# Ledger of designs, part 8: VH-VL binders against o27280

Target 1, 266 residues: o27280
Amino acid sequence: MDSMNVPEVLEIKRIVEESESVKTFIFSWDFRREVRPGQFVMVWDFRDEKPMSVSLIDPVRSEIGISIRRVGEFTDRVHGLSEGDLLGIRGPYGRGFELMGRDILLVGGGIGMAPLAALADEATARGMRVDALVAARTADELLFLDRLEAAGVNISTCTDDGSCGFKGFAHERLLTLEENHDMAAVCGPEPMMFQVMRILDERDVPAQLSLERYMKCAVGICGQCCLDDTGFRVCAEGPVFWSQELSRVREFGRYRRDPAGRRVPW

## First folded at step 1 (VH-VL)

Design aD6 (framework fv_acasunlimab)
Fold by ESMFold2-Fast, scan of step 1:
Structure aD6 (fold): chain C 266 residues (1-266), chain A 119 residues (1-119), chain B 108 residues (1-108)
Amino acid sequence: as target 1 above (266 residues)
Amino acid sequence: EVQLLEPGGGLVQPGGSLRLSCEASGFTFSSYWMSWVRQAPGKGLEWVSGISGSGYSTFYADSVRGRFTISRDSSKNTLFLQMSSLRAEDTAVYYCAKDHSYPLGMDVWGQGTLVTVSS
Amino acid sequence: SYVLTQPPSVSVAPGQTARITCGGNNIGTKSVHWYQQKPGQAPVLVVYDDSDRPSGLPERFSGSNSGNTATLTISRVEAGDEADYYCQVWDSSSDHPVFGGGTKLTVL
């Protein structure tokens, strides 16, 4: 029996309210089924199943956390749950982040900070220097600042409206930050990730970017997970890709697909 | 329509000062990185200075650092270049330009304004 | 700082293909943009991000970028394509854009 391909029914041990729209659900986890930052799980509420990035990996406490933003019916129902309630968890799936070097940059936008928070924990535990650029449209959408600070991360913030930190976009803030990093990890809206990738490429900093938009496969194989130009399947080969791989994908950061499969500008 | 308008340059003595302006219309001014690019008579394009959409990040070519100051006023949709300690080699047509998507190239350019530094 | 090298001039007959090169150390790792400038006019972006074309620009304009050389290709050249062409990249070392010296395209 492959335990990764059947949902395990887990009790919600603890719920952390990260913002008005984001909650982290904490579960006891048997680490014989290992989980890496950047991987996702399928969360089943006994009606629908959706992919969610793992935001907390704590082998010492034997816990994982899954951060969920309230954006529709499924997430509304899950947000209505309490400690002691049950959810089905299947996975983990996908390729996680790979840590390299001594100095790492994290660039996260909104809920994209979720997988990066788990990565920050691992990187700091390995003794790496971690700089995080946390971006959002407003101060209320900045996530995981307390967790990152507790982990010893050097934090820079920016908001589009200037309500917290630098006033401007993530890529504008990045241009004012130190260029000396051995690698970067990026997760957030595709237009932001595209701009950040271009700057990191110019700085010769290898970057890993997490593409979560097409994680719709229970088993990890799905036609919608394929990228247009390269044929990479996000849930099977991603969701984490190196910037070198994404530079050959014409649609990344420029276009998306509507429900009819038509090319639509960002 | 998207456009950038540069009201006239000028003749300035060496060591003098001049402020250039560039009026933007037809796009969300505060969302785009803006640059000043100059071109000396018969020469190529030389990037001079850039400013982020928010106005909080500014960048300068080594040749003008400490002498030129870039700024923007989003309430007026206007980009400025304050030039001081002008030298004969600063004589050029100055263009303001809007980035397509920073750093993906400059897709809208002003008509250019001539700055002549001479007695 | 980073240096972009362009040939000073290129000549081509109408209807033929013009190729303008832009040389730079590991330029294939950078995003290259191309500008057309006609006498007395402001530059016009003709190719951005190595090979993307602004809306409304003829498909005759295309670009490539690999290794140490980026190339602007203009197929089926017309008299109206006669202009100076500049390549441009972002230089991470100096944290600013860098332009090539320009190439004068003459349509014979």
Scores: ipSAE 0.006, ipTM 0.413, lowest interface PAE 15.2, mean pLDDT 83

Design aD7 (framework fv_acasunlimab)
Fold by ESMFold2-Fast, scan of step 1:
Structure aD7 (fold): chain C 266 residues (1-266), chain A 118 residues (1-118), chain B 108 residues (1-108)
Amino acid sequence: as target 1 above (266 residues)
Amino acid sequence: EVQLLEPGGGLVQPGGSLRLSCEASGFTFSSYWMSWVRQAPGKGLEWVSGISGSGYSTFYADSVRGRFTISRDSSKNTLFLQMSSLRAEDTAVYYCARGYSSETFDYWGQGTLVTVSS
Amino acid sequence: SYVLTQPPSVSVAPGQTARITCGGNNIGTKSVHWYQQKPGQAPVLVVYDDSDRPSGLPERFSGSNSGNTATLTISRVEAGDEADYYCQVWDSSSDHPVFGGGTKLTVL
């Protein structure tokens, strides 16, 4: 039996409202069990269990944070909880981001900024220069701008509707930004990540991309975590992949599967 | 039930611009990739451009990159192709088609003739 | 860029079986789709993912794909099957669709 597969019941220490639809739940954490940016945990409300990326890693305060967007019955119940209430947490799972070089680019869309915010904290703490491109459909879906600014991150924004920053998509904004980065980390809607990866490949910037869409079953015990033509299991071998690994995956950025396993275009 | 209607097309001079449109009905437009495929008179099929259901991802054939822009308006269920710096070799029937990301084109519009000549 | 090779024309007698080939390097590792185009009309998908047939199409249309050759097979050919046929794959190196040059099927 692996102790990592048994949920630990933790008290909600603090709740931060990030937006109308997103909250960050903060827990005390024993850092003898290491957590890296890009890893996820299984959150259990004593009825259902769902995977959530870690968005705050603070060894100094001995805290982790988990950012949850309100969508569906499970997340509605979790959003109804208060400080002092209990949740089950098991993990962490997956491989996290690796930091390399001196100048780092982060590209995040919507809730995809959550794991990237944790990465930004670590990169800035190591003295790296961090540029972040934060993208969303509308201004109210842009996340973590104040936290990134407080960390010393150079922020660029874009929204599809032009309500904040550049009007357009992340890849369109990226074409107007400085090209000199030692690595990039990307997390957001898969079509956005695919277009961003193409630009970064042309610039010879190695990129790490986080695939969250299959994260329903931790430790790879089900086929839902499998990428089509490579056989990678996202929860066991991901969720973070280097761009050179994803360039071989025909499925990436082009289609996904519905609950019946049918190919559905993005 | 699925219908793709392509109003417009026409004659344009070299170096000119033209916007094509494709009106979709009978399916959830925003859930499907859309593409433009062209056919020069008496020639074969050539893929031109594709766009994801959300509009986030766009792709272009090398022959049109930088000159053509694909876009969509999900509120109007309409696909667009903005063509600029047109050349005689862009003369073709342009088809809109559904299903780019499934690597197949399962429904096609009737086609719109674009003629580039002086 | 990836190249698909089709014969420019194929002739068959009514009631016989027509075979249209599509050649490509290691094409058997790719999904091949086939389109029928009659004069003055838009293309129609007749076979997708190597061997699957769209709803409502005759069972006379079938496909196979192995090694360096994909094949569209039309059994019990009818005069109405006269058309140009195009194969198509996804080219992973350029990340876009590639069409073959087309094959004109003549029923004599």
Scores: ipSAE 0.000, ipTM 0.396, lowest interface PAE 17.1, mean pLDDT 83

Design aD8 (framework fv_acasunlimab)
Fold by ESMFold2-Fast, scan of step 1:
Structure aD8 (fold): chain C 266 residues (1-266), chain A 119 residues (1-119), chain B 108 residues (1-108)
Amino acid sequence: as target 1 above (266 residues)
Amino acid sequence: EVQLLEPGGGLVQPGGSLRLSCEASGFTFSSYWMSWVRQAPGKGLEWVSGISGSGYSTFYADSVRGRFTISRDSSKNTLFLQMSSLRAEDTAVYYCAKLDYSSGYFQHWGQGTLVTVSS
Amino acid sequence: SYVLTQPPSVSVAPGQTARITCGGNNIGTKSVHWYQQKPGQAPVLVVYDDSDRPSGLPERFSGSNSGNTATLTISRVEAGDEADYYCQVWDSSSDHPVFGGGTKLTVL
């Protein structure tokens, strides 16, 4: 009954502490059901179900990883689990990132670095040059630095408070980085993604952006599956979108019109 | 350098079918909206069809809806326009065109391919 | 459906300034783009976002947009500027581009 989205009960094989607030839960996975970076799964703790991005895809070890930040009651319960405990998993869902060209820029904010870590693994395995800008509010919230370093990724960091790397926001740091990339992938808070997209558009670098808020739409559990003024069907195309598609959405990044009719940040 | 190459125009009888292709190079093809714009002999530019970078969203002018199908193959960097139920008024030079990211202008145009619909 | 109106023809003497208008209801709230097309050639972008110019284009080309009229201005006109010029906007309500009918610029 594969046509019905039924959760499989899987044993937590390993837990990696990524930070004080983020853990990666690793499960054995049958890769006859393919999964790609940018896709998500529904995680069920036998009380509530929530969408979570896949952060590790390892067909050699037959494992997937799901990174979860502690932000509320559901995630607090999941963080209390140990190796050997059970979780329900269904999916994967949504469309994944596409890799094009020979070099890629990854821009991740907080937990948004999770799907980008899986993408970094795929890109490096394909022989691409990978530059990652890892952004967070504080040094304690920077994720996957050791994993990215081990994969040979060129890492730049920034924190809002200056506790690690550049002091400032991701887009401010991006302005100081080299402009030459064939593509970019961006995941993080929507205001960050908007500012980053604007700079990449100026540099003529095509970008894919992952909109976390639309993951529920992709599984059909919401009644609203349409972006703002475009009539665009998010459930059909999300959660990953090209910057070209998002540039025309009035609501994305809190755009407004100037006197010439152009969309600008507030 | 961005290039859009359009082989394969031709002469077709009314009611016939023809597929146009546009081979793209010099940019990350899958990241950009692509369009077909046509121009009848001695007339102005008329937008025909558009497709999102992902290939999932497609758009059509009222005059061609239900008769034309736009598609893309990102593995081959190629844009297609499948034309069916062709009419004499479809006679035009067809341009493929690359849109910008931010405000919907056409950054680059192909050389154009002539489609003639005549008995 | 949104409609753009251009004069079919404009004539100008060499060295003078040509002005080609593009009329549309509240067009000043939209971003207007301009294309040059010479006989037998594909269109070429000459002005985008009302007044911005692609790199490599002469500074003689400029644009403006306010109220119900956008204008392409070509200063110090040269014989090589003879072409058809088209304005274009993106209509976000129908999610497609709209072109003006075109203006033939003749340099006498």
Scores: ipSAE 0.000, ipTM 0.386, lowest interface PAE 15.1, mean pLDDT 82

Design aD9 (framework fv_acasunlimab)
Fold by ESMFold2-Fast, scan of step 1:
Structure aD9 (fold): chain C 266 residues (1-266), chain A 118 residues (1-118), chain B 108 residues (1-108)
Amino acid sequence: as target 1 above (266 residues)
Amino acid sequence: EVQLLEPGGGLVQPGGSLRLSCEASGFTFSSYWMSWVRQAPGKGLEWVSGISGSGYSTFYADSVRGRFTISRDSSKNTLFLQMSSLRAEDTAVYYCAKYKGDSYFDYWGQGTLVTVSS
Amino acid sequence: SYVLTQPPSVSVAPGQTARITCGGNNIGTKSVHWYQQKPGQAPVLVVYDDSDRPSGLPERFSGSNSGNTATLTISRVEAGDEADYYCQVWDSSSDHPVFGGGTKLTVL
């Protein structure tokens, strides 16, 4: 299990430009180390290391993909890399999504569609009916639509500004969808996930949600990656949690902590 | 207080049929997946069948597919297993079990013995 | 179909620590659950989600899960802990739960 915590230096085999701010980096992967949708890896550029969700799992081509949004110095440097360049990868870490039933609803916001795209591939490969609600601030930030369509996923979109699909937020669009599903998987900004969870709970749809904000520590090195009132260690016990578990967490969707430990509303 | 009550086991001849029931109380029945798990005398636990909360999705172990039918009646909070074309190998204690979270069983019925012999 | 492997038996003296293993390919990426079954009784959940314990159960029961092996640990074993123990995961590829073969814990 120690070998899982040592970075392996891998060559960037292919880069897919998903949007102006998002790229998917594709690597050859030895699937004797299984990877499941919802898990993450630590990406090392030989200066800094950051957690990134796995967005492509392709055992047939022996490839994994990692989708990275440009938000800071580390991600700016990684976005400057080309095919043939090297990155360190360790993992996978965390619990993946569990698939149950014949049909699944995916609700993704922005980069949160990355782990859900991998899940969509697995669900469609097993013959499940997959409905995806893809949400973003603008049309240019909607991710993986072509990949989801190619996989046979039934897609609904919404944008805050109305530039594509329904004009409004994910939870507002979900209220107009009157379909029951056997389960749901949700990933995106925490306030969006909270609102979506409330609707799914009201409809008695079991849901799994991915908490990415605490994926800063990797299993084996991780210090205090915990939720405020439950003691869940996201990198060890998550990042994927059932809605019933998250409904007991007072801070989920309501507040975060500042550097002084004080509660700050979202 | 969650309770799962299983009346309805018995002795059946090979090729016969029997229906098991499991009456649930103490939780919102329609919100949870339910399952049947059996245990042959002196052997381990074997999953038999599962059903989603809505009843739309049903699943079966290869050993019982085509012979057993799982169903539920949410208005009566009752889970059923209709068994047909019974074989001596189906002799077991049958448990109904409630799913929670990461697909674990938090509550089990008391078990019902089904004996298939001539 | 995913397979879980347990030793058929484990023996321990009262007051000692019992460790029951559950082997599975890359099981560390799955949630593992543990059930205790005493003769003539239904199974009872003792550990869920690798290491969580149901309310009302003794703190002597704990679990871990990493790599290819999950472990149920029972500290300060009592005669009343003698039972069969089963591990269980959800196998998403076959869309059903999978149980280990069970381990008989003998105290004394």
Scores: ipSAE 0.007, ipTM 0.457, lowest interface PAE 13.1, mean pLDDT 83

Design bA (framework fv_bamlanivimab)
Fold by ESMFold2-Fast, scan of step 1:
Structure bA (fold): chain C 266 residues (1-266), chain A 120 residues (1-120), chain B 107 residues (1-107)
Amino acid sequence: as target 1 above (266 residues)
Amino acid sequence: QVQLVQSGAEVKKPGSSVKVSCKASGGTFSSYAISWVRQAPGQGLEWMGRIIPIFGTANYAQKFQGRVTITADKSTSTAYMELSSLRSEDTAVYYCARDEGYSYGYFDYWGQGTAVTVSS
Amino acid sequence: DIQMTQSPSSLSASVGDRVTITCRASQSISSYLSWYQQKPGKAPKLLIYAASSLQSGVPSRFSGSGSGTDFTLTITSLQPEDFATYYCQQSYSTPRTFGQGTKVEIK
């Protein structure tokens, strides 16, 4: 397959149950279609198509994985599938993460750990030192801890309710962590990412942030592709942005959009 | 279309410094890195370093660390490479290249090159 | 630093020939390999990125293959404008490093 825009019907090779609400679907992949951490694919169940981040990139086994949280009709149908069943996959799309330096920090919230898990694998394979701050509301919503540990990542956990690790929010935990990082990558709920970005900016740590809501814009589906005062064309430039790019966007961390495209506070 | 235009040829004395410019047009200067690559007469390509203009930081190959400084002026979409303490071995053509650092890190557009001759 | 080794250092070929150039990385670089063409007195031109992806505007007679440590550039049915020096380059890590080049000369 030479074109990223040609959908392929692929067999589900393996399913990993990450939590009660999250599964990773693993497919054989022809790496003539290169995939980078931070990129996404369109998953087609023969009724609807949704963007999903690539959470596993394994060229040794010739496999990719996509992690899907159960949140609606499409994801409920996909969660009902078994090994051997078929899904359509189109892509990859979007701007992936760039690795630089020797020591990196990953900050992930909930399903936002999915693209960061793929990044952690690549960073550790390059011999980088990786620290990960994994945040969720409760211990049951923390994702990929076993996989990150297997990759040699230094893990810190944070839950809102204190059921695992630090009791509090990701940005509160970050304030207690060492400042010795060459870069950071951040993915999770937008309010969390905004607070984390502010702290990293104060520490002069360059950060890349993945904005899940902009994945449709990266493939040209959404007409709302301009970010406030900066004039960024999100459909061409996302979902991963440097913190300096996002620091000039008034919408980031403050507003979301309703179905009519109106600004709604978080 | 994206175009990188470099400053003209330079003849320098040993021990001096040279500053080469690279002006970008036709593309999004801030969304890409700019790498500097040199080529001595009859030799291969040697990467010197890069800058990410949106961040303003540069990284250098160990061989050039301490002698090279790469900067960017976002207002003029221009990157600069300054090499100090010049030696005859620094005689080379110096290229800037747009560095697609986000996915595969390839150099998709190149400047025309700047010949720097270090001679007494 | 990752070292890139090309073979051969030079070769002689005729128009219409199939030319193969190889590149070996000192450690696995996955698919983060690009191929460039350089003509005398000119800047390099990107031909292939991500080991096998053809750059827009580059003729289909150029192709790349490989992953990990071993990579190949193939030119089918060599044309007069293809006589040049070819370089591989890894972007898996910083510093970026190039092979020493392969000069394709007229026979």
Scores: ipSAE 0.006, ipTM 0.429, lowest interface PAE 13.3, mean pLDDT 83
Fold by OpenDDE, second read of step 2:
Structure bA (fold): chain C 266 residues (1-266), chain A 120 residues (1-120), chain B 107 residues (1-107)
Amino acid sequence: as target 1 above (266 residues)
Amino acid sequence: QVQLVQSGAEVKKPGSSVKVSCKASGGTFSSYAISWVRQAPGQGLEWMGRIIPIFGTANYAQKFQGRVTITADKSTSTAYMELSSLRSEDTAVYYCARDEGYSYGYFDYWGQGTAVTVSS
Amino acid sequence: DIQMTQSPSSLSASVGDRVTITCRASQSISSYLSWYQQKPGKAPKLLIYAASSLQSGVPSRFSGSGSGTDFTLTITSLQPEDFATYYCQQSYSTPRTFGQGTKVEIK
């Protein structure tokens, strides 16, 4: 069995409160183990295990960060932890984003900005021009703005209630932006991603999108994260997909499978 | 235009070490990964490892772990590949290549190659 | 490691011919596949990236297709300068791996 499949017990080095519902947990990391933006790790609190995106990759400090939104029992427990406490980390897994071109557009919604924040760091470091459309329900839910700004990212915000930036959804804001990019990376609610992808395809902008599905094994064997028509495993072939691949996935933007395997509409 | 210029051909004895350089010009260096790929005579291409100069971190193929060291000097925009404990099987042309992706990607620019001959 | 298998290992063709080379991955690599051309004594040259994206400066007679495990490089009308060895390469995971190559020879 690959060593990457064995959970490592790591000490929480730091905790950053990103918002009322989101915390970033920072760990020391041995970068002999590669990690890319868009990849995820399995977080184990010694009771349950959940996939979480990597939101910070700092080879200089030998640290990674995992941003977790409080949404249930598992995340409630994790949010109750303090610096110095322990978590099990297994991974990283999945296919991450690939950077190409000179100008990149990031479109993120809510916690979907987590992997994109990491990607932004990489893109800016390589001298790319990075535009980020950051979407959330309210201003208080906008994530990583200070971090993105510090990195030199050109930020555009939109909120459902108009409390910050453009009032509306990400795809609506995108329609108001005329400039094309060499590539786009998208992560957020699937309905958002679906609409954004359509616009990007119409504009002939290559796009990568990160999907979220129920993942159990993370190694492509249990099938819980399989996409219906293609048989793509989000944990193995994804979670990052090209738009061309997702165009083959009927369920994309329409429904997902719950832990029981039932169709759950978005 | 990005160019990668490698050091000249090397003739080495078994058990010795060789260090090949790859100087980049015409673009950014530190923010791109530099990979090393070798090709034995009449054979295919084999990835050895890569370095990300901006972070100073290198990764290696398992086959070469412990025997290969990849480094980079940001000040001179030069990457290095050192292979120790040379064997006859290490006779090959060694290429440096720029990764378009940070960790993942294609090789859009290549050095001209460095012939390394290992013979007693 | 992900194994890349090209087919055929070699082929003979004439100028003007349509040439098709296939590459199969041992597991899904999504669209993270590149094609290279190599001439004797020269470094490989990138032709296609991301399975189907044409590298700048590469003639439009070259095209790539496929996703997952099966990929194809197509030359619509073979030109004299196209006689070379072609390699596929996956960038889905490390180590990066190449196909064994396909030599396109003149008939």
Scores: ipSAE 0.008, ipTM 0.504, lowest interface PAE 10.1, mean pLDDT 91

